# VH-VL binders against Lactate racemization regulatory protein (larR), part 2

Target 1, 221 residues: Lactate racemization regulatory protein (larR), of Lactiplantibacillus plantarum (f9uss8)
Amino acid sequence: MVLTDIEYLLSYLEAHHVPTIKKKRHTYLTYHGLAEHYTYVLKDGIIKNSIILQDGREYNLSYIAKPDVISLLRDEVSRSTDQPFNVRIESEYATFYQVNRVAFWKYVNSTPELQNYVKNYYRKKLSENILRLQRMVMNGKKGAICAFIYSLVDLFGRKVNEGILIDFVVTNDDIAGFCGISSRSSVNRMLKELRTDGVITVKNHKFIIQDVSYLLDQIAN

## First folded at step 4 (VH-VL; framework fv_ebronucimab)

Design s17 (from f3 with heavy chain E103D)
Fold by ESMFold2-Fast, scan of step 4:
Structure s17 (fold): chain C 221 residues (1-221), chain A 122 residues (1-122), chain B 111 residues (1-111)
Amino acid sequence: as target 1 above (221 residues)
Amino acid sequence: EVQLVESGGGLVQPGRSLRLSCAASGFTFDDYAMNWVRQAPGKGLEWVSGISWNSGSISYADSVQGRFTISRDNGKNSLYLQMNSLRAEDTALYFCAKDEYYDYGSGYFDYWGQGTMVTVSS
Amino acid sequence: QSELTQPRSVSGSPGQSVTISCTGTSSDVGGYNYVHWYQQHPGKAPKLLISEVSNRPSGVPDRFSGSKSGNTASLTISGLQAEDEADYYCSSYTSSSTYYVFGTGTDVTVL
């Protein structure tokens, strides 16, 4: 049986009866700045990572909708154990493995397969953060919104007769936070422009991408 | 037929509280954003507050921020405005207004209620 | 709240044309095509008359038309009738702190 990096990790956690915790929609698993002893691994559900800016605004960093480690930014030797992100539950429930941080890193350091997982994890997170920074420095906030909507295809995209359904309700506040836009009213206006131009439509509060090439053109710009 | 019926207005002394209600019928209430708009006697329209379809987004005019609370109960097809620390300048006819979209902001108000009068005086 | 500037009153005779202006800034009327017009008869609730600069809702007569140039949107009432005597308000999307900004209102008198 060939397991992916994450499947290998999940099999290990299940075999060793690692405790799980279950959290309800719109509650927080952790908060930015909270000192903790755990590394969390998403078993099921959808979560949103964010940070709080100096002025109190929340910038959204990522959705995680498939099993994965929530964060690996803290190592086993650091005395500073502050949680790097706010982690909010976006599905009805989300379930997490709670792994003692020191024990997690001890296992990683002794297991070549997990060392490869960690290397791939950091590459993936660096790529995601570069794309996030690209959105923040793009000319035009509308281009940032287009890039963000397109990024949801991989996570929530499903083909339907009208186009590509983003099978998840994304709020204007979430989009503003992902795109570094200070006002949700600006987001609402730009989304209305995209709907008027036939680029997207909305059905049951979910986006349907009707003109994928338009979104890709905005990303290329 | 779309109907919005406001209630809860009346005469109230400065510093006291009042709660307005808006009963909606004739459309799928939980598909649309809702708004409160007021009009002082002999004056123009002023947007007061907006709430998205699922209460996930809420905003207030600067003049009422921290004093008023908008809420909705989709199971009862009802919109509410809790008004605290009322001032003479809050005296107005308060309209319930339906947004054309599931979120408020750039849309238009396709239906309005008849309004409920709030008078703040000693 | 900031308000969009409208004339306080306009008047005309039956069958004539009147135009109401709605002036804002580049952060509202001038920057976006989200200007809406509402008609309010005395003692009644406002009624949507024009949406998104120039779109007429079902049931609004074609003698009502909207346009925009720079920072000014305009509502034109052609073939003025007695029942058009009312207050008219514009509103606009804004990129500033207020989500909806209304005009000062215009009283239309039919002579």
Scores: ipSAE 0.061, ipTM 0.615, lowest interface PAE 6.3, mean pLDDT 85

Design s18 (from f3 with heavy chain E103L)
Fold by ESMFold2-Fast, scan of step 4:
Structure s18 (fold): chain C 221 residues (1-221), chain A 122 residues (1-122), chain B 111 residues (1-111)
Amino acid sequence: as target 1 above (221 residues)
Amino acid sequence: EVQLVESGGGLVQPGRSLRLSCAASGFTFDDYAMNWVRQAPGKGLEWVSGISWNSGSISYADSVQGRFTISRDNGKNSLYLQMNSLRAEDTALYFCAKDEYYLYGSGYFDYWGQGTMVTVSS
Amino acid sequence: QSELTQPRSVSGSPGQSVTISCTGTSSDVGGYNYVHWYQQHPGKAPKLLISEVSNRPSGVPDRFSGSKSGNTASLTISGLQAEDEADYYCSSYTSSSTYYVFGTGTDVTVL
């Protein structure tokens, strides 16, 4: 059996009895700018990354819903150990391995599989960030909402008779924060438009995407 | 002018059933979530149940789960609460409340009805 | 845990300021900007007073203001007037239990 790169890391952390920390929904694991000497690895649960903009607004960056390293922006030699973003728990509980940052990078640097994981991680994060920036700047508020909803397919998507169920409750505050929209009323109006156009519906507080092609058309030039 | 008018309350014996209605006017009823909120005499507010714009999402407070059923008829601009297996602790003024949003939960209640009194006693 | 904590009563004299706290957890008041305040006069239905922490609906006097810090939201009534004598309830969205959690309520008495 060949383990994935992240599964190799998880097996190592378990075998060496690396400490875990368990956090409850809507508590913060860490804050943007907080000094920290750990690399956190999500073991289970769902988290949200965000930053506080200079105008005081909290801007949401991503959900992480599968085991993964929370951030690789800090390295073993960086003078600053400040966390690059806030990490909030979105599932009822989330569990993290709490790994000394120097020890983490020592392990990565000695393991070819994890070096490959790091390269793929950086490529993925860079591509995701460029795409997110492009969609939000080029497609306006409606395009940003469409791009955000579509991004949920990979994380939470399940095929159902009515379309694609996003099996996770996303609040209007989260949507506003992901899309850089200042008003919940604007989010509500645009979601109503998508609903009226038959693009989405809602069942048990969860989105069902009924017209995937519409979302893609709003994202693509 | 937005109006919510509740009806169907009254005196009922424990273990029996009662159906509340809320007639809505002055807004596009099928664009908004609707809620039932109750208040026992001299006590605070308690959310009972919510229903989304299209009935696709429905939830209940733990205290009424399995006994109460919320429903809506968008063609008649009406909200309903079917209350079964009533208990003395269900005695309260029941308010119909309009959500500002098509989903219940995160929104505020921008309009409330006057309430209908349900008394569960012999 | 299942209800937001408010003081049972607050009192003040006309023209003074009173503040009502609403304390929850990071899973409700602390986690979202979905804190709302309702005013209820005796024998009447509740009326929306403040939405989304600090937003004032049309028709609500500017002497009513809302704020939030951590797990505590606050309603401040400045220039207290006789007609402000009422019960005040906060409410918050919660994803960890039922969707709406109300505060225990605060009776404001104008002395």
Scores: ipSAE 0.000, ipTM 0.487, lowest interface PAE 12.8, mean pLDDT 83

Design s19 (from f3 with heavy chain E103F)
Fold by ESMFold2-Fast, scan of step 4:
Structure s19 (fold): chain C 221 residues (1-221), chain A 122 residues (1-122), chain B 111 residues (1-111)
Amino acid sequence: as target 1 above (221 residues)
Amino acid sequence: EVQLVESGGGLVQPGRSLRLSCAASGFTFDDYAMNWVRQAPGKGLEWVSGISWNSGSISYADSVQGRFTISRDNGKNSLYLQMNSLRAEDTALYFCAKDEYYFYGSGYFDYWGQGTMVTVSS
Amino acid sequence: QSELTQPRSVSGSPGQSVTISCTGTSSDVGGYNYVHWYQQHPGKAPKLLISEVSNRPSGVPDRFSGSKSGNTASLTISGLQAEDEADYYCSSYTSSSTYYVFGTGTDVTVL
């Protein structure tokens, strides 16, 4: 739905010769709480947004696997906003446009197409967060894992003979962080249960969903 | 109760082949990933190969890629390592190791066999 | 592939604390909480000592502790005892084509 808006944004940034930076796998673009003067736009690659909880555990917020603004929570006017989360590179490399934050918001305020992008961005993110919260809270830990695995279909799903390949290596630690589960051993136990039930299998360290309807049934209230 | 018993080691000449076996008991073998880890005399540990519970995922260390083949027979609770084109640097004690997870890579090795010695010399 | 870097040897007196470092990259130690430690006595198979950076298996004394900061994991042995004299290996998951990587190993000597 927002593909046209993001295409416009990318062409705008390219036309204005906005600098890019390239980061390698498992390095951080930025850290939660760190001051930044830039708005970053993912051009290519896959990243993971997370926060570190007070007890040192990592809570994962999202993967971004298609071009998009990393975060619009920081703006020219917001007095209490600092960098809202850690941004770690998950692909071999990721490339970002690095836009001066004040200049970015000046462009948005002067450009109807960018204003529309921002409006749709906030609506999309709010909707996604509400749905994620509802699915996870209502369905318990196993339901949270099922909802998370199903969410990977939209990001990384590819049809294969055995089912739906999730064409990205997702670690048990990442799953634990996305689902708010304190132990990856608990994640492993529940994934083993899904495997035993014929819901998922693994090939080359990637999940294959063999029974997508089972996942959906676990998510429904 | 959990036991891993390696066999098949011995003296072989360079360029020849050898097959190692690991007999597992005391746990549900087809629920766990299995690994081969080696240790040359007086040297450190080196991961050699891993296989998932269903043989759907298999990986090898760069040093053995193309020469070694890992396999398992869940009906016999057995893990195998077919070693072809053996080199002097393959001389080592070979351990069978159970992964804590059914997928290899992210887990720890909670049980190890005693190892079987492979000596490659002319 | 590459191994995780450990000091070749560490020594201490009974009751002293010793720390063993395990240094990798953002693709292994720095990228994941899948760092494990193994203890190996001469002529024996390795034994799991610490799993997942800091978890102690049942039967492992609480004087063994693990931690991680950036690309370096550490194993600390407090109240060093004669029976701690052994080789210690760290291990990590890695995102490279090899899925496990071991450290170079550290020989702990109790003086």
Scores: ipSAE 0.005, ipTM 0.486, lowest interface PAE 12.1, mean pLDDT 83

Design s20 (from f3 with heavy chain Y102W)
Fold by ESMFold2-Fast, scan of step 4:
Structure s20 (fold): chain C 221 residues (1-221), chain A 122 residues (1-122), chain B 111 residues (1-111)
Amino acid sequence: as target 1 above (221 residues)
Amino acid sequence: EVQLVESGGGLVQPGRSLRLSCAASGFTFDDYAMNWVRQAPGKGLEWVSGISWNSGSISYADSVQGRFTISRDNGKNSLYLQMNSLRAEDTALYFCAKDEYWEYGSGYFDYWGQGTMVTVSS
Amino acid sequence: QSELTQPRSVSGSPGQSVTISCTGTSSDVGGYNYVHWYQQHPGKAPKLLISEVSNRPSGVPDRFSGSKSGNTASLTISGLQAEDEADYYCSSYTSSSTYYVFGTGTDVTVL
């Protein structure tokens, strides 16, 4: 049943027999700068969006763990085919609708529900990016890590006896990339400090947040 | 009891290849990062390479970058070091060392193997 | 890469105290509390002796102690015994690298 903008989009794509592709863990769906004429919509799975900076560092932008369009940064009219992000699969498999870019924008322009989805998408992404920028600028490296860990609660959080389990394995390289930290050793050190202080613990390579208030204090300040 | 047992060392000519193995027991192998550390005869300790619990992160010392490849097989509780283009200066006792943490780089080595000797000579 | 500086050797008589220094920079020993000490007897593998400046692993006698001041960490062995005759290596985290830096090593002789 179509109850939300994204549910409407998925039903529309399925009804129009849009092709899907399936990719396995740690392979790439697409690359920043790759010439292709597609807009991708995540049907199921978990992915990571990133860019490679001019100095070769990977900067991670987001995890997407629920159905959504991967990016809407390319316009509907331009013949430019360059993809805006690297997209890596983080779940065992991920499945995507592979939509011709021009056809995607024809769908949007012909349906008020899809126009509403696009409007809400841009608003949400702009707000998320502004909040991420504010946290990164105001909180320093440790604050950025605390903000990042807390951001995982919405995507992967599950209440357990010890606290809030982040039910997803996040590598220290991924954390470095999300927080703009150039040294994986610095991430290791700061995570060790959080464990020593009783803020987080680790079980089966997954974080458990034991002191939510500490993380929130690092974000609020 | 934690044990690390290295094997695969020996006498090898310059420019050739050798593969070292480390068999681990007494701990949950896939919960920890693993490292290779070497010691030339009569010299000090030199870190060679590290690998995270799931092989997601790997690093090498500059002296071996591009020539050596670290890998692990968590199903076999084993760590490996593939050594290519060997040089006389690679002659050393090679230790397998367990990190205290699931990522390498900031921790200490709580357990070491006895080492396997690699001699690179004509 | 740059090694941490240790004295080549120290010596003492049974029952005395000896101290081994480990000097680095503000990017390693001076900047962080991640200095570790390893003991190596001749023909044997290194063994963790002190972790994170001053923590003793289970089974290490309390006569071994670690400390740090500025860019220099120190290992002190009080009540020196014949079995303490060994090589001692410090190691530190560094903010500029993902790999470990070891000290030059110190040979402890019990006279």
Scores: ipSAE 0.006, ipTM 0.522, lowest interface PAE 9.9, mean pLDDT 85

Design s22 (from f3 with heavy chain Y101W)
Fold by ESMFold2-Fast, scan of step 4:
Structure s22 (fold): chain C 221 residues (1-221), chain A 122 residues (1-122), chain B 111 residues (1-111)
Amino acid sequence: as target 1 above (221 residues)
Amino acid sequence: EVQLVESGGGLVQPGRSLRLSCAASGFTFDDYAMNWVRQAPGKGLEWVSGISWNSGSISYADSVQGRFTISRDNGKNSLYLQMNSLRAEDTALYFCAKDEWYEYGSGYFDYWGQGTMVTVSS
Amino acid sequence: QSELTQPRSVSGSPGQSVTISCTGTSSDVGGYNYVHWYQQHPGKAPKLLISEVSNRPSGVPDRFSGSKSGNTASLTISGLQAEDEADYYCSSYTSSSTYYVFGTGTDVTVL
């Protein structure tokens, strides 16, 4: 039948025998600022994109939980490619196609379907980044945490009898990094408040959102 | 039925190292955060370090930061504290304490071990 | 590390009430409802007595009660009994560099 843009890319890479690499939980695929000549495509697993701030704090940008290109911010013309993000593995293992950057752009330039994928990719990522900035700027710390938890519904949400299960383990450090909160102790306190107030509960180390309307009420927009 | 048993304490000279262990039973160890709390002879309680259920979050009291390392082995239901560059001020009974949830921080300690004595003296 | 201030000792006769104060700052006791109380008998490990200002765990008698006003939390033991003779420690969440701050401890004597 008809493949989606990403399914087409994966089939293309497999047909051209592009090598894969496999990385284990909490190791890094690459680092922000590292000079590297590769474009990575997630084949399987869950990863987290982040940058490390000057004071050593991690600022988290996104989870990627389905096959996708990790980043396309550098083009084929640059002599070296500086990676825009740290990429940490969040699943037990993650598998990536490791594509030479120049070869990747050669594939894109020769294939209309891949050109379309790239255009859609940039539009999607720009939109996601604008929403991330809005969450950071417009919400206080509690509102940012509520907005972040609600944002996990799209990636990991499943309806259950108790509410909405977030089918992924999220740590206090990760939440602090996504919300721009410098102290994980602040995150811990606010999560305990949400748990005590019956807004969320925990089953098998995963959040269940019991009061969705409360989360939405705490989000500025 | 919950039991926490500390071991590894003893007499040690300043500047040397000790490793403490805590063996847990009677609960699902990998569902909860674990903590080390110490008490100097005749003195009060001081939180030393905490570790989340999967080791994804770790923190230390300022007094031990850079000298102590907390770790856990969920397959063995065991918690550890590696203590380096020991000082006379580290002399205390060291308790293993179970957190009420899978992340440490604002919660309470619902179960405690009996403690293991560490004496740092020349 | 900062400590929460408790009286060194309190004493009472059987059947009387005693109150133990636990004084901190607006960044710990005064700022949050995460104050816990632990009872420690000589030679024994601490045992959770009160959680989150006023909650009693199962098995703790109702003569133990907790409260908070401003920067001071209080543990009240009504109908004081001989087995209540022990050291009592408060603890609080703190917004400072450490997660848990403990009180200086209070020795309760039943005269």
Scores: ipSAE 0.210, ipTM 0.657, lowest interface PAE 5.1, mean pLDDT 86

Design s24 (from f3 with heavy chain E100D)
Fold by ESMFold2-Fast, scan of step 4:
Formats: C-alpha cells, structure tokens, sequence
Structure s24 (fold): chain C 221 residues (1-221), chain A 122 residues (1-122), chain B 111 residues (1-111)
C-alpha cells in the first residue's frame, strides 16, 4: 500500500520506537520563545497554536486535530532555536512523538520522500495562511467570524439532523483571537446576530451550522 | 422555577474583604453566563462583573478591576464575588443575575436574585 | 462611558398610556438592537420586562411594548394600572466596552 507523506513519517517514528509524551487539557507543550531541541509530531489529540503579544492579547493561529508535525519553522542550521508558537492542549489529553530536531532534519535530508513531505508541508501552510489573511482583510469582522466558523467544518464538522455540528467547544475569546477582534463583547454580539438570523444555533456549548450558504456568501470576495 | 439566592453581605470597614455567594436552582447552571449587578441606596443599576459558562471569559467594571474576583463552581451551582480593598463607594445591594446566553456581553438578564446588602462604613 | 438618558419621572392616571425614552449614541442604542428594559418595584429585584427592543418575555402583559428610532428606544405602557408604579431601567450593549450600560432610571407614578 502507498502511504501518504504524513503516514510515511508516522510509520518511521513508530518503527524506530521514538518516545512519546502525553499532556492534559489546557497545559502547554511548549511556549513561544523557549529554546527547543525537539520537533514534535502530534499522534492524537487536539492542540491550538498561538502567539501572546506584549500587551497580553492572544492571537490564535491554528487548531491541529489530526496527526501532523506541529511546526517546521525552525531549521537545522541552528542547534538550539526558539519555539515559534505557544502550543496548548485542547483535548482531554494529547500525545506527541518527541524527535531530536537535528536528527529529524538529518532523516529528512537523507530521504527523497520526506524532502517532498517538507516541500508540500510549507506549500500547504503558506497557502492556508494566505487564504486566512485574505478573508480577514476582505470581509470585515463579521466575514472573518463566518470564515472562521466555516473553517471549523473541516476539523470538527459532523452532519446531524439540524445541520452541521461543530463537535468542539470554542470560546468567544478564542474566536476573538482567531479573527483579530479586540473585544469579546463584539464577538458575542455578532454570534447573537447569526443565531437570530437562523445561521447557527448552539447546543451543549457547540455550534450547529443551519445555513451553510450564508457563511459562504459572507466570505465571497 | 428558576431561583437565585445571594448571601454573604454585611457591614464591613473600609479596606476589608467580603465574599458574596449566589446559589442557583431551576436551570442548567453550566449552560449560562452569570453576572453581578449592584445598586447603591437610592441610585441606579451598575454592572460589576461577568463570567462565562466555563469561567473561560471574565470581565469587570473599571471601578472594581483589580479589587474584585468573580468565580463559579458548576458542580455546586454557585457563583461567587470576592471583594477586597472595599471602599465606601462599594456600598450597595448586590444582585446575582442570569444571562440569557453562555457568554456575557450583548445579552439580557432574564432572572435576578433578591440581592444582598453590602455596607462599607467605619 | 456615559449612562443612557431617561426622564426622571413620568406620571399618568389609570387607563392612560405613558412612554419612557432611553437615549444613547450610535455606539449603543443607535447601533444595535440590544436594548432591554427592567421593571423594579420598591424594595424588590429588577424583573426583565422587554428584551432586544421589542420582545416580551413569557408572563409580561402585552400592555408593555418597546420600540426604537435612531438613538432613542422607548417603552410604552398602555392601559396604565396601579401595579405599574415602579422604577424602569433601560440597558444596552455598547461597542466601546465589554460591560453593560444602564439608563438613569425612570420613576412611574400612577395617580
């Protein structure tokens, strides 16, 4: 059977008995600015990447809910480089392969399959960030919230009778951080508008998207 | 059916502390944001603090920021307000108020307790 | 931030209509449909009377109605009755703060 790029990496880590670590909800795997000697690969669980600004505001960058390398922004030419993001655990537990960073990059540089994985990884992340930036600047605050909610369909979406359940609890502070909105109150107001218009509903603190076409219309150019 | 019962008020000297409690019943407590609202004798209503369903979001009025701490215990259906460094201007009837939503901010208070009186005087 | 402006008092006879205004700015009353009204009888807790400009909660008589025009929201009590004698407060969402803005309050006297 032909493995995907990430499946290839995961099979390598498992076959070579790479150690794992397990972290509980709302603890941090690592912090922005910490000297780091490891490349982490998510085995199971859900995490959030963020940057905390000097004034204490949190800017949220991504959720990762499927096995993947957490970050490849630090290269092999520096033996000890600072971690680029805060990594917080969002599931009850998350488990990670902990790979020596220099050893990881030596492995990558010795195999064409992993070189291709790294190339595709950077392309994917760059593309995702460009799309996110476009939607943040083109469609105002409400459009940014609609784009964010729609982005949760791919990570947490489940079809139910009422619509699409987002099977994950997202706080208004997290939404504000993802959308670059400085006021939690502003986020709450816009979410209430979406509820009133029948676009979303809330059950057990989770969103159900009732009108997907409305969200898509709000993020059109 | 919904009831909110405040307790913990009383006479206290300036600079001292009090802890208010609100016992909730008749609804699923952890589905809603909760708020404290106060009313000085003969004056109007002033929002003091709000807390989301899971304590993930918390805010305070400027007049109490740094002195008061709101908290909740969903297992006990209880809301709290720890009041430190009390001033004469904090003298008021303190109401526990239920938000209509799991986050606070743009909502309305569909249920209120009867209030507990806090008097800060020497 | 500034409080929402209400008249200090309004009065009427039984069966008449009275209207209470609640005036803010474009960043609160004028900008959003999140204006709420509370009724407070002497010595008692406030009770939600109208939510989101014009919605009546279950148990509130249809004699109470709300509306909004520009930066001013209004509560109208038709067929005024003795039990309507109370203080009335408006409140609004504000875009300038995370906390709620309340009105100055209006005393309604039934003659």
Amino acid sequence: as target 1 above (221 residues)
Amino acid sequence: EVQLVESGGGLVQPGRSLRLSCAASGFTFDDYAMNWVRQAPGKGLEWVSGISWNSGSISYADSVQGRFTISRDNGKNSLYLQMNSLRAEDTALYFCAKDDYYEYGSGYFDYWGQGTMVTVSS
Amino acid sequence: QSELTQPRSVSGSPGQSVTISCTGTSSDVGGYNYVHWYQQHPGKAPKLLISEVSNRPSGVPDRFSGSKSGNTASLTISGLQAEDEADYYCSSYTSSSTYYVFGTGTDVTVL
Scores: ipSAE 0.026, ipTM 0.595, lowest interface PAE 6.9, mean pLDDT 85

Design s25 (from f3 with heavy chain S57Y)
Fold by ESMFold2-Fast, scan of step 4:
Structure s25 (fold): chain C 221 residues (1-221), chain A 122 residues (1-122), chain B 111 residues (1-111)
Amino acid sequence: as target 1 above (221 residues)
Amino acid sequence: EVQLVESGGGLVQPGRSLRLSCAASGFTFDDYAMNWVRQAPGKGLEWVSGISWNSGYISYADSVQGRFTISRDNGKNSLYLQMNSLRAEDTALYFCAKDEYYEYGSGYFDYWGQGTMVTVSS
Amino acid sequence: QSELTQPRSVSGSPGQSVTISCTGTSSDVGGYNYVHWYQQHPGKAPKLLISEVSNRPSGVPDRFSGSKSGNTASLTISGLQAEDEADYYCSSYTSSSTYYVFGTGTDVTVL
């Protein structure tokens, strides 16, 4: 009988016939800076949030691989605000509820369960962002890559005979974007170092983490 | 048995175009990055271009940037090099080379084709 | 073009040893352990001989060995045989956007 806050929200949106939109791999749901009146809720699929820097590089912020609200950064009361992130589809398809932003916040403000969801959402997102920043500035580029690879365990990790399989194809461009590294060749070199040292291996274009303690040591320092 | 067979070379005048092909067999083509490497007559090897397993990453040597286009068709196990605005300095034997990895960059070329000769002359 | 410096030619008699140097900078040969060597017989495609400074692929005799000191990598061929007469090229990873830099090449003559 007890639903999680997100399960409650999904049930509400479904019961009230809120429109859904379906997008295919490597298309964009929305863009950073687009003036839009919607809050999106991921129903199914995997997405990537990013911004495009002035020099054309993509700076990647997060993957979302489970049902969740995509972003709650926009003001609940303002008539219009710009979207904070590009949202690209990473699974074969992704499905979203498309909710008028002001209407979404009216529902939240009338429902204690969703108020708790919003509070927990902000706490989790702030913690994730602070940890990402701390790891990157303390450990340099290689430490950032190690921290990023380790962060994939929670989203895509599967235990296999050889170690922990990251059951998702992550490209060198995506890694460069998550780690703030301007050169694909630098990412490729550092990944090859990790492969040569037996920290990771690759099977069917997916990472297998063979030495978790090495990654954790790079993050801790 | 891994095989790479290049074709499409020939004599061409400066400013014209040629398209090179490389037919691959004996390995899972879409699991590996592919490269073009050239060798001018009596000279050394020069890396020209690389493409990742899924065409997601592509790079060119400065000497060919903006003139050459690398592409692949994984359904046909084929690699291509479209060469536009050809110059006398592009005269070379062109090899396709298989990377040891699905991304190009720090790896080595474990298999090479026999090469196809491109002569750019008036 | 080619940025890594190799001697134009080296020569030896059967059973002797020859060494080929490959000199770059700290941004390629000196900075990384991603130096590879290729052997090219006349009229043939290059063949991988040594990968990652010193690793021998399956089928390459142990007479071929690689090493690196500072900005210079070396290929040594011991017990030189007639079939070793060929051109030898080094290559290295580089920290620039151009991924592969080749050496100028060395002709090995077996006298």
Scores: ipSAE 0.006, ipTM 0.507, lowest interface PAE 10.8, mean pLDDT 84

